# VH-VL binders against q86l99r1233to1411, part 10

Target 1, 179 residues: q86l99r1233to1411
Amino acid sequence: SNKESLPFRRDVIEKVINHLRENSLDTEGIFRLSGNMESVRGIVKSFAHGEPNLSFEVHNISNALKHYLRSLDPPLIPYEFFLMLLDARKNEDAETIRNIFWKIPSDNRVVLTLLVDLMVKISENSNVNKMNSKNLSIVFGPTILKPRTPTLDRMALMTETQLQCGIIQTFIEDFHYIF
Short names: E, the ipSAE of ESMFold2; O, the ipSAE of ESMFold2 at other seeds; V2, 0.75 times the mean of E and O plus 0.25 times the DockQ between their complexes.

## First folded at step 1 (VH-VL)

Design u4 (framework fv_umesolerbart; at its last look DockQ between E and O 0.08; V2 from the best seeds 0.00; counts 0 for: pae E 18.4 > 2, placed apart)
Fold by ESMFold2, look of step 12:
Structure u4 (fold): chain C 179 residues (1-179), chain A 121 residues (1-121), chain B 107 residues (1-107)
Amino acid sequence: as target 1 above (179 residues)
Amino acid sequence: EVQLVESGGDLVQPGGSLRLSCAASGFTFSSYAMNWVRQAPGKGLEWVSFISYSGSTIYYADSVKGRFTISRDNAKKSLYLQMTSLRAEDTAVYYCARDYDSSGYEPLDYWGQGTLVTVSS
Amino acid sequence: EIVMTQSPATLSVSPGERATLSCRASQSVSSDLAWYQQKPGQAPRRLIYGASTRATGIPARFSGSGSGTEFTLTISSLQSEDFAIYYCQQYNNWPPTFGGGTKVEIK
């Protein structure tokens, strides 16, 4: 909240996701392992300015995408969808999750579809890259699905985090039904 | 015990070809990226090539691009360097070296003892 | 490409004294800096990574410091087995590059 937010640039995100789709499926720990902080910050800046610089080692690019998505305001999944998605996940209601997804603004839906498709492809190769649907959900749950006002209640925060991860896991595992 | 054993170094004529091998043991080879690094006689270390643990990401030094091909066979726990169009400046001891592991990136933590390539008329 | 410059080229130090080796990068490499020792007729051995983290099995007399563009390897109380060439290496950007080496000679 004290951090300056970054603009949503659909075309940039699409380029970065497509680059990762072509270059990251066999990369161990993709989205989990750290990149070089200085390089990642520079790459994130290039995303925010609309001129993505992808001439870096793949871990720096994946970390830059993760940090860029976390810095969006509003987030990739707009705030108004947060509570309804968590409730649908709590009830294990994939049909409602699908209906909510199709209500998300078109530009966000396109990016989310590409992002989750990338996660599906990574998870299908998890024997090599070590990133299954659960691993990816831990990375992306809080990254793209956030409350407008974070709770201060530790029990509620833990429950919300579990549900955030569960929604992303549902997106990955039920991709063809939802998307 | 982690071991890396290079082989295939030889005396070759300029323009010749040579294939280097690196046999790995004592660790899960398929989880690690690998490098070739060379050292000309009496000179310093020069990075040559990198291959990711899956083989999907490959980099070369500008001095060897188009002439050298790095590859790996994870089932055989082996790293390779196919060298073609060899030049006198390629004369060096060639080391294979292990890169980052599944727990995080670490630079070149284990090195083989090297194999000598001599390119001379 | 990031140029790594080591100084001095040769360092003569008496046993039991401190040796200080310098490594400079042409641009910031953050803390992505490693140090290697190479004894005559042997492969290099990793001493330090992350600028200051001692690799497993490396004696405590070896220490690294620095960040950005300036880095130092210090050998406290030099031992006779420390006669070697020492290389720094950045792994911040491709290609990884090595310094030219510092030869440490026992005076």
Scores: ipSAE 0.000, ipTM 0.468, lowest interface PAE 18.4, mean pLDDT 87
Fold by ESMFold2-Fast, scan of step 1:
Structure u4 (fold): chain C 179 residues (1-179), chain A 121 residues (1-121), chain B 107 residues (1-107)
Amino acid sequence: as target 1 above (179 residues)
Amino acid sequence: EVQLVESGGDLVQPGGSLRLSCAASGFTFSSYAMNWVRQAPGKGLEWVSFISYSGSTIYYADSVKGRFTISRDNAKKSLYLQMTSLRAEDTAVYYCARDYDSSGYEPLDYWGQGTLVTVSS
Amino acid sequence: EIVMTQSPATLSVSPGERATLSCRASQSVSSDLAWYQQKPGQAPRRLIYGASTRATGIPARFSGSGSGTEFTLTISSLQSEDFAIYYCQQYNNWPPTFGGGTKVEIK
């Protein structure tokens, strides 16, 4: 499972996202289709060393970014923002979501901005890549926004997952308002 | 030595347009994010815009969104600011400033000398 | 946006004296605070970043301290070339914002 301790490297994440922004917008199933596990692990290791290896096929690089983001503890959107973002989404309150976004620590917020900008560009090309805002929200919702203690209630978990995905979908669709 | 040299400042009427340039030398320009920062006569500093090292990530101050466009040409080692729909409150010395090479650890480490933009009738 | 407040607006000190400049943020900026020096007719020059780290080439008489909302720039033995306006800047939250400046005059 994801038990490896990895440092949060804003500089590395920015380089990886910029590479994907320039090379992946026309790639079908980007972030959804799997890469080669051994290649992904090697790429993630290069992130930890501060020199991301971007010479691999694009699905391997995108999956390495997903794995790296999923391994972060605390997650990209720190734990303290989890419930307040879910509540704002439940109330369909985009202004509160925007206000919460601007309270996120600067390194996390810049990375989140770069990541969501990439998701916006991918979704704009969904006719080619087949990844719209809903598809991307399913990938990134549980990856970057999660509670410190997961609920054991199955129905509550499903509701939380829908709201997590809803937050990322709101980030993509209201990008120019929030960011 | 790191050098940033701004040019393009001029007197322009409200509603007009102007393009500022910043020429970089003494470092690997393509490795650094760049900023535009302005200062109205006798006033303090105001951040205007940011562009990442590759040009793919861009941010603007709310006061200039929709009117200003930041861009860069890494082959020419140049940063640009295209200004449209200029207002009297845009009157300022405009500085280009180097931010970081994607690290985010050290803000605005080197600044140019500035170029004066005056918006008046 | 985060509002940065500097005090005093003007500080008059004699050469060799200690100067203390204050910068307050309207909300916590952690240690993401920089100090800049601007002399008349010149571009700003970065002195301090990360609240307390001196930039390369900056004399040891300049020191920064503080975290959260309260920050201080200290010049331990003021020299004639230190006549300038000093600005603090937070980079914890977008947009980055600057204080109004403190003018240091040597008497």
Scores: ipSAE 0.000, ipTM 0.449, lowest interface PAE 17.8, mean pLDDT 86
Fold by ESMFold2 at other seeds, look of step 12:
Structure u4 (fold): chain C 179 residues (1-179), chain A 121 residues (1-121), chain B 107 residues (1-107)
Amino acid sequence: as target 1 above (179 residues)
Amino acid sequence: EVQLVESGGDLVQPGGSLRLSCAASGFTFSSYAMNWVRQAPGKGLEWVSFISYSGSTIYYADSVKGRFTISRDNAKKSLYLQMTSLRAEDTAVYYCARDYDSSGYEPLDYWGQGTLVTVSS
Amino acid sequence: EIVMTQSPATLSVSPGERATLSCRASQSVSSDLAWYQQKPGQAPRRLIYGASTRATGIPARFSGSGSGTEFTLTISSLQSEDFAIYYCQQYNNWPPTFGGGTKVEIK
């Protein structure tokens, strides 16, 4: 079935991230390459029901996590933080980005920390998996950070996308400072 | 080839007990949710019970709650239905069926050929 | 529990003709609706899920439509093997429930 927005389940996300940390660091194109869409859809449903099924090839699991996070409403980074983060990124202000991160609700912060730590670990092995911090930021920027009302202006959308990616790239590259 | 084979159907007295089994082959049994569905002779289909791939989530039809117990053994690729306090209205062919989605109820993509349970004095 | 009502109970159709089967839900089931075919002495076979998605290996003459409370299965050119009982089934909410069936028989 096609589902509307999905519930935030911290415990599910933690289990999925831990599985990927143990099984995906050597996987070429992790989070970039597609999975089997039928399998991915089924795995996403298992996340939404609170019983994650991780008995699948890792690309299916990574795509399911990406799809699940994209379907959260509110998103992993709540809507009220969107504009302030984009402004801080536009000014290249990592200190302000850090201050904003610590204002995010604690359950969301825990999940963000685990997710970005996974991205750091993947990027540290990018000579094998081919996923550096920029590649990962392109995947996760629009996935976890989005406006309450999407713009219809194409130029504004491109600018927002660049800034969304930049925020995630800052999270990865300045992980120990921010988190 | 996906195969589901039910067994254990029999003639039983009211108040009696039976254990139905469903042997699965041709797919990764531990990745799929499973269901029991029954059909009284000459009648329509009635969903009986659901069990998630891990066994952590279980649902029953109101008509069987407290009398039937669904279970699975993923190592043996087997699904079970323990039936107790059987009544005449439990007389039916019982099918095991594979859930399309592994964790929640979805439409059933493969069915066994069924096993007949007859409850009469 | 969501009651599924199928109509007609029996539909007499000649080979090569179109059959139209209706299924109504007592409350909205969105698109979480499946259709099954059952021949005498056999287990049901899934035809359609998601109201309109054909299952793998199902001939194109079977099509499903509808959303919410009203659903239709259409068999565009009946073949000899299509004479069977057809059941709709909602899976939007627990418990999943089936309609009473529509028997499609030779006219």
Scores: ipSAE 0.000, ipTM 0.514, lowest interface PAE 14.7, mean pLDDT 88
ESMFold2 (binder alone), look of step 12: mean pLDDT 93; pTM 0.946

Design u5 (framework fv_umesolerbart; at its last look DockQ between E and O 0.23; V2 from the best seeds 0.00; counts 0 for: pae E 16.3 > 2)
Fold by ESMFold2 at other seeds, look of step 12:
Structure u5 (fold): chain C 179 residues (1-179), chain A 118 residues (1-118), chain B 107 residues (1-107)
Amino acid sequence: as target 1 above (179 residues)
Amino acid sequence: EVQLVESGGDLVQPGGSLRLSCAASGFTFSNYEMNWVRQAPGKGLEWVSFISSSGSTIYYADSVKGRFTISRDNAKKSLYLQMTSLRAEDTAVYYCARGGYEYYFDYWGQGTLVTVSS
Amino acid sequence: EIVMTQSPATLSVSPGERATLSCRASQSISSNLAWYQQKPGQAPRRLIYGASTRATGIPARFSGSGSGTEFTLTISSLQSEDFAIYYCQQYYNWPLTFGGGTKVEIK
């Protein structure tokens, strides 16, 4: 892909997550359902420029956040943590995942905490919004945790994807232990 | 806009019981973790208890474990602390505190005084 | 339990001068530290979180620094309303713990 990388703007992400926390917990299919592509692109541009425009229907804002996070380079969870986290997840070792989380740079940890807290709140209301921890992990696994160089091996890719999702699911389900 | 109002503080005898309440307004109460924090007269701050937004996760300070019970009613936008087997060292102003997005306290009530004395 | 130690216990400072308050953790808490201000008869209010991030509405003269075990709150030009007790609080692990406080008094 020839997607442009975007700068990490902690202050923008905080504002967007706070907005979603107040406006999305009862929204069916939040982070799963599509937004209007033209609106989403415009909102993402406003995030990248440091002046988030949040005067849109909530699905456009959630999709803009998702696309913005995908466009970060390095990603929200820096590349050097990818293999460590996947190995800890493969061993089902939440304590090691916690220890690795606390080694992540502080600005990234704050944003990750806010994002996972939002996912916890959404998942606790899943009977209304239809988004449980597994649903959210599928959305955010590949969004925020990715390798520096993706593998071309299909079996390795399948395994990595399952582990990426599993790490995010662990973050959500064990939030108050890890964070 | 965020407001937290504690009530239920009183003078009680050692071994007695008391229930504290905290009424919340100006925010979506069910979306936030809540805490009790206390301060003995002329002393520093001590965290007492934590409850998650759904009520599914609860922690206590060791000094109150087994004697105090934190609870919440999200429909009534209220936080509670049921206190039993009260001791003189439980004498304090008790604050209701809203958790931030990490485990700091972003808003505090004005407190309610509990005095345990014979 | 993570013990938080504040020093000095009392700091006498003239208006317009700089105050420097210290907070030390018994083990690394990364940057999971908050600072609170408390005036007589009032509830605490949050000044700083994440060791260095100023809360909304807090004047720029308040700044926080540090990571790991050593943390500092600096008030760069004390105003009359800044004479209060200041507490640090770690939120790295349970139980959550506060320092003993530093009282900032007019000299």
Scores: ipSAE 0.006, ipTM 0.583, lowest interface PAE 12.0, mean pLDDT 90
Fold by ESMFold2, look of step 12:
Structure u5 (fold): chain C 179 residues (1-179), chain A 118 residues (1-118), chain B 107 residues (1-107)
Amino acid sequence: as target 1 above (179 residues)
Amino acid sequence: EVQLVESGGDLVQPGGSLRLSCAASGFTFSNYEMNWVRQAPGKGLEWVSFISSSGSTIYYADSVKGRFTISRDNAKKSLYLQMTSLRAEDTAVYYCARGGYEYYFDYWGQGTLVTVSS
Amino acid sequence: EIVMTQSPATLSVSPGERATLSCRASQSISSNLAWYQQKPGQAPRRLIYGASTRATGIPARFSGSGSGTEFTLTISSLQSEDFAIYYCQQYYNWPLTFGGGTKVEIK
């Protein structure tokens, strides 16, 4: 319940995002295209041990970040905020989404701000990298916003996924308002 | 490779004005917060000013507030420090320093010397 | 304003030996501390941020530790290029502040 007990490492994520800000904005399909699986696994291991190894081709690093974030428990956006955010998105209520964001614990908010800022910068260069806000929202929606107990209902899962993506899309498109 | 090149340091009389520039290359300038940090000859480091990546957030050290103005031009990849009402204690090497999302300084230029003397 | 106090002011050490540099904050700064190295006539370079995270390209002989108010930079086996002045810097709150420096010199 406090940030010191969370299994993610803010310092590692910041290093990786900084590297990607410098090396990925012109990269076609960044976060969409696959990396080398053996390299990605090795990089994720380095993140988990707190010593990020960034001497790899940029697709391997972006995939490693994606996999690392997916492996966090609790996720980057803590479980307590899942239903509130989905409901706010369903009602198309960006003001409520903003209010909920500012209730998220401060370490999580800092990392989320850095990550969404990277997504904004990638999307602003989408004519080169081919990754717009919708593309990025599909990658990061389920990655950072997850229910405590996943649904087994196929239709409910599709609806939840649409709303998860919509929240991330709102973060990107309304960045100046929400963050 | 990240490169920061300061210019505009000079000898100035007390009460005078100078404008420092920092030319950035090797990174996407508009993604990064920028700082000025100074060091008087033979002395330690002193943070002077901060500007956010968009330019929307600005901070100053109390010793320079009201006299110095930080600005940036993201299209020209340039950082500026307009200094007025200069004093002898402003004599220092002025460094352009790149920040990340946390407020440490990851890259530094080689500095430009400002001397305030009669 | 958060005052950063470094000790000792000068540390005399032989090559190959261990150096331990202290940095104390006047209030808790969590882990928002960076270490810099500066050689004569050169700009500072960042060694450590987040109290303990080595910057890219910094050798493993440099390590940082601490949180709250007490921080340490350790150089486990000094090389000839490590004789320099070292500064700590807090980035917990404005204004950003540095310690006075520790000069590491050859014994």
Scores: ipSAE 0.000, ipTM 0.476, lowest interface PAE 16.3, mean pLDDT 87
Fold by ESMFold2-Fast, scan of step 1:
Structure u5 (fold): chain C 179 residues (1-179), chain A 118 residues (1-118), chain B 107 residues (1-107)
Amino acid sequence: as target 1 above (179 residues)
Amino acid sequence: EVQLVESGGDLVQPGGSLRLSCAASGFTFSNYEMNWVRQAPGKGLEWVSFISSSGSTIYYADSVKGRFTISRDNAKKSLYLQMTSLRAEDTAVYYCARGGYEYYFDYWGQGTLVTVSS
Amino acid sequence: EIVMTQSPATLSVSPGERATLSCRASQSISSNLAWYQQKPGQAPRRLIYGASTRATGIPARFSGSGSGTEFTLTISSLQSEDFAIYYCQQYYNWPLTFGGGTKVEIK
């Protein structure tokens, strides 16, 4: 089946992340709680056109960023890094995770850095917003890191999901070391 | 490579004042939240105070509120704790601790001993 | 404030044995729990954060588990260098609070 593939716009993503950094750190359930789906769709369309519409309520903007990142093909972390990152996480090898991060193409790496920095700041305020590093990893793991060929085996999928989330959690918790 | 070095611990009389310092090196000090944690001789750990990376958000334990003041100088890569109206129960090793991305502590200094006694 | 209770206060074990340390929160703290190791005359050292994530450089024999109010730190095949006092710390709400510590000593 055909997934809509939106253009990768570093400039748009930077503007959206900056807006969320300024406006969302105290927002309970940021990225977890749903926005209005019609508003979200309209905002995502504005991202695709290079003119992000940031006049909406913060949950709509955060969900639009999720939807936009989810629609990227290849994903924010390119497919070629998927298995090597899962293997490094399984081996609890933060040094290898860092080495792989620095092999990611520069535009993707800069965007990933800004996104993880936002996740760090949200998690630092988790006593207010209720979104710790584990909560954020559940949201962003499958969104920005995914296999080229999805598995249909439930047990394998569960294991992969745990490792995907673990990588994002490592990015947040060891940010100063990796980034 | 990451280092936190506390100084300023001394013997003081009840009601006295002391200023503790923590010198940071090996990381970008202005990017990290900082804390003071203390430990009375033979006792457990007690969190004392928190300061955000910019210095704009500050929290204190109830036991020190109104008597202690946390501050930082990002240009000098230094953290401070100004202690006033000291009491015998403030006797402890005071640790400078760097905040993690959630409010746990990823690096600790060696500690500086404050003794409040007549 | 959230009260953290550690048990036992003292655990006597032999090298090569498994040690299991408990930490209980007076209210749910999700997974916002860290574990620290302190040896005599030294500063504490971070072992675990997020209840179960091992810090960089910490040996695989250390593992954390739990969520909500009940947490455990497990040290498999305990080595001579592991005899120390272990503290849990919640970072769910202010003020930040520590457990009273569990001393792991040689039997």
Scores: ipSAE 0.000, ipTM 0.453, lowest interface PAE 19.1, mean pLDDT 87
ESMFold2 (binder alone), look of step 12: mean pLDDT 94; pTM 0.950

